VHH binders against Mitotic checkpoint protein BUB3.3 (BUB3.3). Designs and how they scored, part 31

Target 1, 314 residues: Mitotic checkpoint protein BUB3.3 (BUB3.3), of Arabidopsis thaliana (Mouse-ear cress) (f4i241)
Amino acid sequence: MSGDRLEFENPIEDAVSRLRFSPQSNNLLVASWDSYLRLYDVESSSLSLELNSQAALLDCCFENESTSFTSGSDGFIRRYDLNAGTVDTIGRHDDISTSIVYSYEKGEVISTGFDEKIKFWDTRQRESLVFSTDAGGAVGCVTVSGNNLVVCVDASMHIYDLRNLDEAFQSYASQVEVPIRCITSVPYSRGYAVGSVDGRVAVDFPNTSCSSEIKYSFRCHPKSRNGRLDGVCINAIEFSPCGSGTFVTGDNEGYVISWNAKSRRRLNELPRYSNSIASLAFDHTGELLAIASSHTYQDAKEKEEAPQVFIHRL
Below, E stands for the ipSAE of ESMFold2; O stands for the ipSAE of OpenDDE; V2 stands for 0.75 times the mean of E and O plus 0.25 times the DockQ between their complexes.

## First folded at step 14 (VHH; framework vhh_7nfr_2)

Design R1 (from Q57T with G56K; at its last fold request DockQ between E and O 0.79; V2 from the best seeds 0.81)
Fold by ESMFold2, fold request of step 15:
Structure R1 (fold): chain B 314 residues (1-314), chain A 121 residues (1-121)
Amino acid sequence: as target 1 above (314 residues)
Amino acid sequence: QVQLQESGGGLVQPGGSLRLSCAASGFTFSSYAMSWVRQAPGEGREWVSSISWSGKTTFYADSVKGRFTIARDNVKNTLYLLMDSLKSDDTAVYYCAKHKYGIPWARFDYWGQGTQVTVSS
């Protein structure tokens, strides 16, 4: 198992759902089903905050160094003042809210959920909810980059132009052809990488003018049982921010593997973690990789032991 | 305390239909995802179907897709399983189960007593 393990005075008591680095610092958010949003200062190796949110947290995001948001099992969207150590509610989905991201381009929070809605929140307004649209199904995961929002419904990517939300979304069938478990934006293009429930990764570069950016898919960590190859769910996929094409995958058997999207090659495999990889995050420089080794409820044989978070230095 | 009471089981011929109900009490029903799980004689428990707490999103095991429909009534605090095109392999005790946290892929924390469904010529 690689990297320095983060120390928590109170152990994380249930699944880690999401790790996020600040875009400006090495502050790390840790969202957990135990209802706590935690803020960890990786530079000082210290926990800054633990804030009880009254529901299992499924995703989190930074607005800036002082403000963050979560989505949770009760559908509430919560805003956190990280300096004051306070939390309040800005709105709600009518079912579980599965994902939350911040669009720096629009200055808005975007959340998704099992009510099949995409909701846009602007806390600068008198009423925070400023737009809501149908996702076309239950949203499994989401990514935002520039003016593009991609929402995954089963094996499809629904691509929205944030400048023209009144326009119909572009529906794009993923090459994985099974439900998409995770998605990330390619930082040097308008491309996307997805990981599937059956262990496949697809890298797509829609609307590219570069002939060398050709979509492809592969099995990330294929296995053979009973004489057949069986895939393991890809729980996390993240690009290094440096533009080299490096990305990492984390699977439900504890493997973290790095790849290069431009050369289409496996680069490295970290020693196996003791539990599933629930989330991965690069810091803003690409020098640190945060790794959550945590049960995900994807396998009945998972041990519900205290999750661990590691910082792997590159 | 949490109570889950199944009803509606019985004997039915292959190709027949049946509606199961689960009356829920002792918790805020509309805040939690719910599932049906079945257990055939001599077998382990098999997940059948799940439904999100608003009822908007549903999930089905491959063995029942297209034949079974899960539904809920959050006013009456009742979970349903509408079973069509029943096969002998559907013979089992059917249990109503409550998910922890209201998340439909979380572990179950409470179970009902079960209702017997028998599909026989």
Scores: ipSAE 0.731, ipTM 0.882, lowest interface PAE 1.0, mean pLDDT 89
Fold by OpenDDE, fold request of step 15:
Structure R1 (fold): chain B 314 residues (1-314), chain A 121 residues (1-121)
Amino acid sequence: as target 1 above (314 residues)
Amino acid sequence: QVQLQESGGGLVQPGGSLRLSCAASGFTFSSYAMSWVRQAPGEGREWVSSISWSGKTTFYADSVKGRFTIARDNVKNTLYLLMDSLKSDDTAVYYCAKHKYGIPWARFDYWGQGTQVTVSS
């Protein structure tokens, strides 16, 4: 297993759902189903904070170095003061809240859930909920970049302009033609990459003044090499923030693979992890990659072992 | 103590209907996702259906989709399975299962004793 394994005095008791690095430091958020949000200082190799959230956490995000948010299985959106070590509930979905992101452009938290709602939260307002709209289906994953919010429903992608939320300004079928499991935005671009439940990646870069349109899809594990009859779910996909065009994928078989989006080439494959890759996260420099080896309870082949988090230096 | 008690099983003819119930106690029912799982004679356990804690979101196996309906009453702490257009292949012991969390794809931590459903002419 490659990388340094994080050690926790209190082990993570269930699935890790999301890893997120702070935008400015080497602080790492670890959200897990055991109801804890953990803040780990990767530089000092120490756990700085552990907060019980009273529900399984499905996603998390940073606002800044002092504030984070989570989406919970109980539908609640929670705000964390990372300095004070306090948790507050800011609102709720009418079902499981599955995704949460922070829009720096709007200064708002955006969450989605099984209630098929996209909710926008502004904690500066008396009423935190400032807007709510229908997603048109169960949201699988979301990402925000600049003024664009991308919401994936099954095999479809819906793009919202945060400046005008009346409706999605674009809706289209994904290149993968199967349900999308994960999505990431391309740094400094309007581009996106998605991972599918059957092991495909689709990359879409719009035509810019600086680059031609890049639009393609591929299988992470071609059948011919591994004798695999069925595709393996891609659970995580992340672009390096350095703008190199490099992105990484993590799948249910424990493979972490790096790719070059422009050349469409496989760059590197890490040694196989013992469990599914549940989440991946780059630090703000792109030099560190956090890897969650954890069961996701989506595949019967997953191992029932304690989740592990690794830091890999690239 | 967590308790799950299934009822409503029985003998029915092909094309018939049954309604299964699962009475839950010993935990906050409305906070957890629930499922039905069945086991036919000589076969392994097969997932049938799941429902979110709110009851708003439901999931079905392909084998029962369009025929079965999962529902819940959080006030009554009861899970239901409405089974229509029953087939011989639906013959099994049906179990009520509690998910560990409010997540319908999470592992099961508690099971009922099961109720027998027999579809035969």
Scores: ipSAE 0.896, ipTM 0.950, lowest interface PAE 0.5, mean pLDDT 94
ESMFold2, look of step 14: ipSAE 0.718; ipTM 0.882
ESMFold2 (binder alone), look of step 14: mean pLDDT 88; pTM 0.892
OpenDDE, look of step 14: ipSAE 0.871; ipTM 0.936
ESMFold2, fold request of step 15: ipSAE 0.719, 0.731; ipTM 0.876, 0.882
ESMFold2 (binder alone), fold request of step 15: mean pLDDT 88, 87, 88; pTM 0.890, 0.887, 0.888
OpenDDE, fold request of step 15: ipSAE 0.892, 0.891; ipTM 0.948, 0.949

Design R2 (from Q57T with G56R; at its last fold request DockQ between E and O 0.69; V2 from the best seeds 0.78)
Fold by ESMFold2, fold request of step 15:
Structure R2 (fold): chain B 314 residues (1-314), chain A 121 residues (1-121)
Amino acid sequence: as target 1 above (314 residues)
Amino acid sequence: QVQLQESGGGLVQPGGSLRLSCAASGFTFSSYAMSWVRQAPGEGREWVSSISWSGRTTFYADSVKGRFTIARDNVKNTLYLLMDSLKSDDTAVYYCAKHKYGIPWARFDYWGQGTQVTVSS
């Protein structure tokens, strides 16, 4: 295991679903099935806030240093005032809400869920819900960058242009051909990378005047070696914000591996964590990596270890 | 107190069909994802199917896809499993189970007593 383990005065009592760094600071959001959103100040190594939402949290995002949002098991979309330490509900999906992201381009919250809806919320208006559209299926994960919104339904990616949401989305079969588990945007680009339930990564970088299009897929563990399992779910994928093409993957066997998308090279592998990698997050500089070692699914052979969060310096 | 009561099991010929029901009480049924789990003689429990709390999204084990249908009635607080094209491998006690947190990938916190399904020539 690598990195400094975060300590919580009140231990995290169930799965960590999502880690997110602030885009402006080293404040870290920790969303958990135990219903608490936690704000941790990595610089001072201290917990700043712990706010109860009454439902298992599945995703979170920052708007800014004072405001964040969560999606949860009860479908409610909640807004957190991080200065006042208060929580309020801005709306609801009609089933589990699986993902939530903030569009800085539109100044809006975007949420998705098992009601097969994509919902857009603007808390500056009298009624927060400002747009809702069909996703074409239960949404598993989502990413937004600039005006490009990518919504994953099973093995398909549905791509929306935020400037013209009235038009039908463009649908693409993923290169991995199996359900997509996680997705992330390429910094400074309309590109993306996805991780699949069967251990594959697919990368798509758009053309620019300075570089050609990059589109490929690969298995993180090509074959079982020394007891490593083949086909292990990729639970998390994140690009470094530095623009270097560096990204990390985290899988169900506790491995965190860094890669370079342009050179197609494996860079580093961290010592195995004791539980699945549930979430990864870079700080805004790309020098810190937050790692959640936590179960992501409970079955009969579940590990008994408590969820843990680590900060690894790159 | 949370109560889950299965019914509708019985003896069925291969290729036949059955409809299992699970009456739920003691909790807000419409707030929780539900599952069917089965246990064949001498084996561990095997997940069969799950359904989200609104009923909109369903999941199936590969062994039952296309043959079984999970459904729920949030007015009657009842979970169903419609089983078609039954095989001898489907012989088991079928349990209704409630997911913790309303998430169909979280552990079960309550189980029913089970109902026996026997598929025999």
Scores: ipSAE 0.710, ipTM 0.876, lowest interface PAE 1.1, mean pLDDT 88
Fold by OpenDDE, fold request of step 15:
Structure R2 (fold): chain B 314 residues (1-314), chain A 121 residues (1-121)
Amino acid sequence: as target 1 above (314 residues)
Amino acid sequence: QVQLQESGGGLVQPGGSLRLSCAASGFTFSSYAMSWVRQAPGEGREWVSSISWSGRTTFYADSVKGRFTIARDNVKNTLYLLMDSLKSDDTAVYYCAKHKYGIPWARFDYWGQGTQVTVSS
C-alpha cells in the first residue's frame, strides 16, 4: 500500500463515505458511517476534531476553513463549526440524504437524497431552506462548478443553472449507459467526468481556450489487460485542481489510477489497496491525494476490515 | 433487546398470494432500513427486498420484481412483504433483517427467526 496511513486514536468503526480537503489548507474531512465527522490536519499529522453526528454520514463538504456540512442517513443536513467543535442541524430530507456540495457562487449548501429532492440551504437566512426542487428520480451523485449543478440520476445527467432553478436547462443520457456512481467537475471549465457501476469513465467538457471539445468514454480495466474482469464499480473520480487535466479513479478492486483527460492516457497506477476505494480527494494544490480504503457494502467481495485513510504525495 | 418476529408464512398454491409481517421491537424502528432475505432448502441466503427508513424508497431482487412489494408501518413498528404470483421457486424461509443504519445497503445486524413459505400444487 502506498502513502502514509492516517492514525486515529479512536479507529473508524465503519465505512468511510467521503474525504474532502479544505479549500486553503491541508485539513482533511473524513465522513464515516460510524457517525463521526473527523477533521485531520495532514500537515501536523494529527486529528484536530472528532464530532459525533448521531447518524451515518454519507457525504461532507467545506464551506470554508471554519465551517463544514454533512448529509446523513437520517436525512438531516448538519452544519459544523470546526473551531468551536459544535454541530447544528439545519434541515432535513424526507429520506436518506446522500450528497452534499457547497456552491461558492450562491453561498449555499446543496443537498440531494432518496426523496428525489434537490434542496438549497442558506444559513444566513432565517429559514435555512431557501429552495427545493424535484430531481425526477433518486439522485446518485452531484457536483457543482461555478453556476452549474450536475445531478446524476441512474444513467442520466441533469444540469442546472444556479441562476435559474426553474428546471434543468439540459438533460441527457450519459455516455456510459449504465448507472453513474460518481461525478467530478473539470477545473476551470464546464466539463465533467463520471464513473459507472460497470467500470467505465466518461469525460465531457466543452471547447476551451486551451483545448478543443473532449467527449469520450472508456473502460478502466479492459479484460484484455492483466486479466481484469469487466464490471468493477468506480466509486470515486476526482480531477486534480491544478488544471493539468489529470484525474484519478478509485474502484471496488482497490485500484487508484490516474489519467490524462486530454491525451486519454493512463498515467499511473498505485499499488492495490486492501479494500475498495470509497473516496478520493485532492488537496487544493493537487500535490496530495487522500485515499479511503474502505468497504462500501456494494460488493460481496469487499473485506470487512477497518477502513484506512492514506495520504499519497504525487 | 432488539427483536424481530416474522409471521404470515404458510402453504400456498402457485399463483397464490401471501402477506408476511415482521414485528420489530427494542430499537427505534423508524430510524433503520429493513430488508427481507430468504433461504431455500439446500441454498444460500438470497436478498429479496429492502426499504428505506422512511418507506419511500424500495429495492427488489430481479427474481421478485413486479410480484413482491415491501412496505412498512413506522407507527406499528412493522415490516411487510406482499407476495403475489407466487412460484414454486419462492419456497423458502423468509427472514426479516435490520440494517445497522438507516442505509438500505448497509450490513445486517439483526435477524428474525424466519417464517416458512411453501409454494406447492
Scores: ipSAE 0.897, ipTM 0.951, lowest interface PAE 0.5, mean pLDDT 94
ESMFold2, look of step 14: ipSAE 0.679; ipTM 0.866
ESMFold2 (binder alone), look of step 14: mean pLDDT 88; pTM 0.896
OpenDDE, look of step 14: ipSAE 0.857; ipTM 0.930
ESMFold2, fold request of step 15: ipSAE 0.662, 0.647; ipTM 0.853, 0.847
ESMFold2 (binder alone), fold request of step 15: mean pLDDT 88, 88, 88; pTM 0.891, 0.896, 0.891
OpenDDE, fold request of step 15: ipSAE 0.896, 0.894; ipTM 0.950, 0.950

Design R3 (from Q57T with I103V; at its last look DockQ between E and O 0.91; V2 from the best seeds 0.00; counts 0 for: pae E 2.1 > 2)
Fold by ESMFold2, look of step 14:
Structure R3 (fold): chain B 314 residues (1-314), chain A 121 residues (1-121)
Amino acid sequence: as target 1 above (314 residues)
Amino acid sequence: QVQLQESGGGLVQPGGSLRLSCAASGFTFSSYAMSWVRQAPGEGREWVSSISWSGGTTFYADSVKGRFTIARDNVKNTLYLLMDSLKSDDTAVYYCAKHKYGVPWARFDYWGQGTQVTVSS
């Protein structure tokens, strides 16, 4: 297992759903099904905050260094004041809220849920909910980059232009042709990388006019499973922010593998983690990789050992 | 104290219909996802269907998709399984199960005593 293991005052007692680094610092959010949002300062190796809520947390995001949000199993969208150590509810989906991201371009929080809605929140307003639109189905994962929001429903990517939310989304069928489990934006293009429930990775360029941006897919196997046909769910996929084309995948059997999207080559494979890889996050410089080794409730044969979070230095 | 009490089982002919109910008490029913799980003689428990806390999201095992409908009434604190086009392979004890959270893929923490469904001509 690579990297320095983080220690928490209250041990993580249920699945880790999401790791997120701040875009401006090495503060790390850890969202867990045990209802805690945890804030860890990786540079000082210290736990800054543990804030309890009332639901399994399914996703989290930073607005800035003092404010973050979670989506939860009860549909509530919660705002966290990271300086005061307080939690407030700002609104709710009518079913499970699965994902939450922050759009720096719009200055708004965007949440999705099994009520098939995409909701936009602006806490600068007296009423936080400022817009709601249809997702076209139950949302499995999302990514936001610039003015583009992508919401995944089964194997389809629903692409929204945040400048023109009154227009219908563009529907794009992914190459993986099975449910998309995770998605990330390619940092140097308008492309997207997705990981599927059956162990495939696809890099797609839905609106490309560039001949060098050719979509492709591959099976994401660790070296020990080369040639096997039964794939393992890809739970996490993240690009390094440095523009080299490096990205990492984490699967449900504990493998973290790095790849280069431009050369289409495997770069490195970390020693197997003891549990599934539930989430991955690069810090804003690309020098640190946070890794959650945690059950994900996707496989009845998963180990339910205590979740762990590691910082791997690159 | 959490209590789950199933009813509505019985003997039915192939192709017939049946409605199972599960009365829930001792917890805030509308905060939790619910499932039906069945167990045929000599077999392990098999997941049948799940429903989110709001009732807006449902999932079905392939073996019952298109034939069974899960539903809930959060006012009456009752879970339902509407079973159509029944086959002999549907013969089992059917259990009402409560998930630990409002999501239907979380762990189960409580089960009922079950109700017998028998499909025989």
Scores: ipSAE 0.486, ipTM 0.768, lowest interface PAE 2.1, mean pLDDT 89
Fold by OpenDDE, look of step 14:
Structure R3 (fold): chain B 314 residues (1-314), chain A 121 residues (1-121)
Amino acid sequence: as target 1 above (314 residues)
Amino acid sequence: QVQLQESGGGLVQPGGSLRLSCAASGFTFSSYAMSWVRQAPGEGREWVSSISWSGGTTFYADSVKGRFTIARDNVKNTLYLLMDSLKSDDTAVYYCAKHKYGVPWARFDYWGQGTQVTVSS
């Protein structure tokens, strides 16, 4: 195993669902199924905050250094004051809420769920729900960059302009042709990358150097000596924020692999972790990579052991 | 104390139909996902179907897809399994199971005693 393992006074008692670094510091959010949102100061190697929500947390995001949000298994969207240590409910989906992101462009929280709704929340308003629209199916994952919201439903992708939410301005089948498990935006571009349930990565972004499009897909394979089987789910995909074109993938066999998006080459493979990689997150500088080794409830081969979070210095 | 009580099992001919019920008590039923699991003689437990806390999302094993329907009544604290076009291979003890969370793919933390379903000519 690579990296420094985070130590929690109170162990995480169920799966880690999402890791997120704050936009300006080395504070790390850890959302887990044990209903706790944890704020960890990676610089001081200390847990700063632990708040209970009474539901499995399936996703989290930062608004800023003082405010975060979660999506819960009970459908509730929750706001956290990270300084005061308080939790407020801002709204609810009619089924499981699976994803949550913050749009800095609009100043709104965007959540999705199995109720097939995309909901927009403005916590500055008396009524937090400002808009709701149909996604056309159960939403699996989402990402937002600038004015573009990308929503994944099964193997399809829908792109919304946040300035006009009447309908998706683009809808198409993903290159992977199987259900998408994770999605991320390409920094400083309108591009995206996805990971599929069968171990494929698809990348699509503008090539600014030649006014062309970089578009391709490939299967993630570790070294053959490790005995990896084909068709392993990719649970996490993240770009380094430094704009180098480097992105990392995490899969159900515990492999973290870095790639160069432009050259389409594998850069590095970390030693295999003991459990599935449930989530990955870069800090704002790209120097740190947080890794959650945790069961994801997707594969029977996963271990039901306490999740572990690692910080890897790149 | 959490209690799950299955009913509705019995003997039926191939091609027949049954409706199973599971009465739940001792917890907030509407907050948890529920599942049906079955065990045939000499076999391990097999997942059959799951339903989210709201009832809005359902999942089925390939072996029962198109034939079985899972449903719930959160007012009555009752889980249902409608079984149509029954086959001999459907013969098993059927268990109602509670998920630890509102998510239908989470672990189970409680089980009922089961109800016997026998499909035979």
Scores: ipSAE 0.839, ipTM 0.922, lowest interface PAE 0.5, mean pLDDT 93
ESMFold2 (binder alone), look of step 14: mean pLDDT 88; pTM 0.893

Design R4 (from Q57T with G56K I103V; at its last look DockQ between E and O 0.93; V2 from the best seeds 0.00; counts 0 for: pae E 2.01 > 2)
Fold by ESMFold2, look of step 14:
Structure R4 (fold): chain B 314 residues (1-314), chain A 121 residues (1-121)
Amino acid sequence: as target 1 above (314 residues)
Amino acid sequence: QVQLQESGGGLVQPGGSLRLSCAASGFTFSSYAMSWVRQAPGEGREWVSSISWSGKTTFYADSVKGRFTIARDNVKNTLYLLMDSLKSDDTAVYYCAKHKYGVPWARFDYWGQGTQVTVSS
């Protein structure tokens, strides 16, 4: 068994798009294409709330313990009051909004989408939309780290300096050379790790002056004799917050594999999940890993079984 | 309740052009991604092209990229496929398909009855 399966009052009826732990507690957000945002208290093993919206939810983030946001298939950016149990909209993209993150450095919500825009929202202002800029293409995934925002368009990382948004973004072609499916920041450096649609991971250091920060890439499943697992999409990549260099990948074949980015070694593999791995999240201490076993719609050959969420202790 | 009615098919010589239309009713057309899917006689279905709910993002199978153009009119609730430089390999029944969501890779929940396109030598 690989972790405790979570139970939900309304069963998850369609893909899980994103799991997020609170940065301050073990509250877990679960965003789903079934239009529900769910908040689960892992410490008490209880569901705190389920809030319905009107679109498939594609990403979510915490602002703080009482406020969260989603991006959705209809382009709306929704704000959730987790104490009152209410949902409202704060704005919209002109097409699918694929990603949403919170920048604690800037105190703003950042959303991206297929309208090729990056939008910045500050709910402390009279009008929430405070800035909008071009992404350089349809955005697939995003990460924010300190003052850097990285927006992925196809195989390229578009890097923005949040202190100087008037400046054009820096375009960096990832080593994977195929569409980037997921991205995360390396917590102990200025590096980024990406997972590709064809089963590769790359660790890149776009602006490094440090000679020890050398980019590298590898296949999560080395080419076997028949090559069966060679092209398996990497849906999720996340670093442990503990600074050990441990990160995990989740793929369309249900594998959760841990790696060490410093030693460049494959560490461990969890027993295979029955469904694709749609999302992974570490809790703020690195002691818990949340795992979504769910189809992702990224490959027509994915196994589509009832979505499940597991908590695995590390 | 959902109705998808394809039209515009026919017999065309290689190199010719056709414009397919799909009239949609019984749902809020502008809220959903749409696709064209084709099926040659005796073969499985093949995805051709998809379009997001606003029409701003389009996707094409490699076999048709550069030759086919998908478009939609959210006022007239109509999906289009403009097919240029037709080849004999394009011979198939073409179906209009509705996605469950505004994202063009989601599952289909409704199909039209199809319109025949024949490209003959």
Scores: ipSAE 0.537, ipTM 0.792, lowest interface PAE 2.0, mean pLDDT 89
Fold by OpenDDE, look of step 14:
Structure R4 (fold): chain B 314 residues (1-314), chain A 121 residues (1-121)
Amino acid sequence: as target 1 above (314 residues)
Amino acid sequence: QVQLQESGGGLVQPGGSLRLSCAASGFTFSSYAMSWVRQAPGEGREWVSSISWSGKTTFYADSVKGRFTIARDNVKNTLYLLMDSLKSDDTAVYYCAKHKYGVPWARFDYWGQGTQVTVSS
């Protein structure tokens, strides 16, 4: 297995749902179904914080080096003071909250869930909920970049302007005809990439060099060692923050593959991990890649072994 | 102690309808996703349908989509499965199952004893 395995004094007792690096340091958030949010200092190779919630954590994000947020299976949105080691509830969805992101442009937390709501939270205000709108369906995944919020419902994508949240200014079927499992924004562009449940990746971003749009889709097939006739779910997709156009995918068979978005070429494939890739995260420099090898509850063939987190130096 | 008790099964003709119920106790029912799973003779267990803890979101296997409806009453601590347009292939023991979390794709931690559904002319 490639990379350094993180050691936890208390093992993660259920699936890892999301890895996130802090925006300015090598602190890594690990959200898991065992109800714990863990902060790991990758530089010192030590667990700095472990906080328990009463629900499975399905997503997490940083506001800054001192504050993070989670979405829970119980619908609650929670704020974490990473310095004080405290947790506060800021609000709730009426069903499972599946995604959470932070908008630096607005200074707000954005959460979505199976209640078909997009909720905006401002923790600076007495009443944290500042806006709520309908997503038109159960939201699977979201991403935010600048003033654009992209919300995925099944195989459809809805783009919102954060300056005008009355309606999505664009709604369209993705290039994949199956449900979208994961989404990421393209750095320094208004572009996006998605991974589907059947193993496809779709990329769409403006080509600033040619005033053209780069738009394509492909199937992530690891080298046919075993005649993969059937697509494998892409659970994670992330761009390197360095602007190189490199992005990585993680799938249910344990493969992490890097791609060049502009050339549409496969760059590298890491050795296969023992379990599904549940989450991927780049540090702010793009030099480190965090990899969660964990069951995702998507395939019965997944192993029920304890999740493992790896740091891979690129 | 967690208890799940299925009822409503029986013999029905093809094209007929049945309503299954699952009475839940021993846990906060409204906090957990629930599912129906069935097992036909000589076959493995097959997932049929799931419902979120609030009841707002439902999922169905392709084999039953459009014919079956999952519902819940959190006040009565009861899970339901409305089965319409029944086919011979729907013959099975139907189990109520509790998810470990309030998430409908999570693993099951508790099962009922099951209720027999037989579709035959």
Scores: ipSAE 0.830, ipTM 0.917, lowest interface PAE 0.6, mean pLDDT 93
ESMFold2 (binder alone), look of step 14: mean pLDDT 89; pTM 0.900

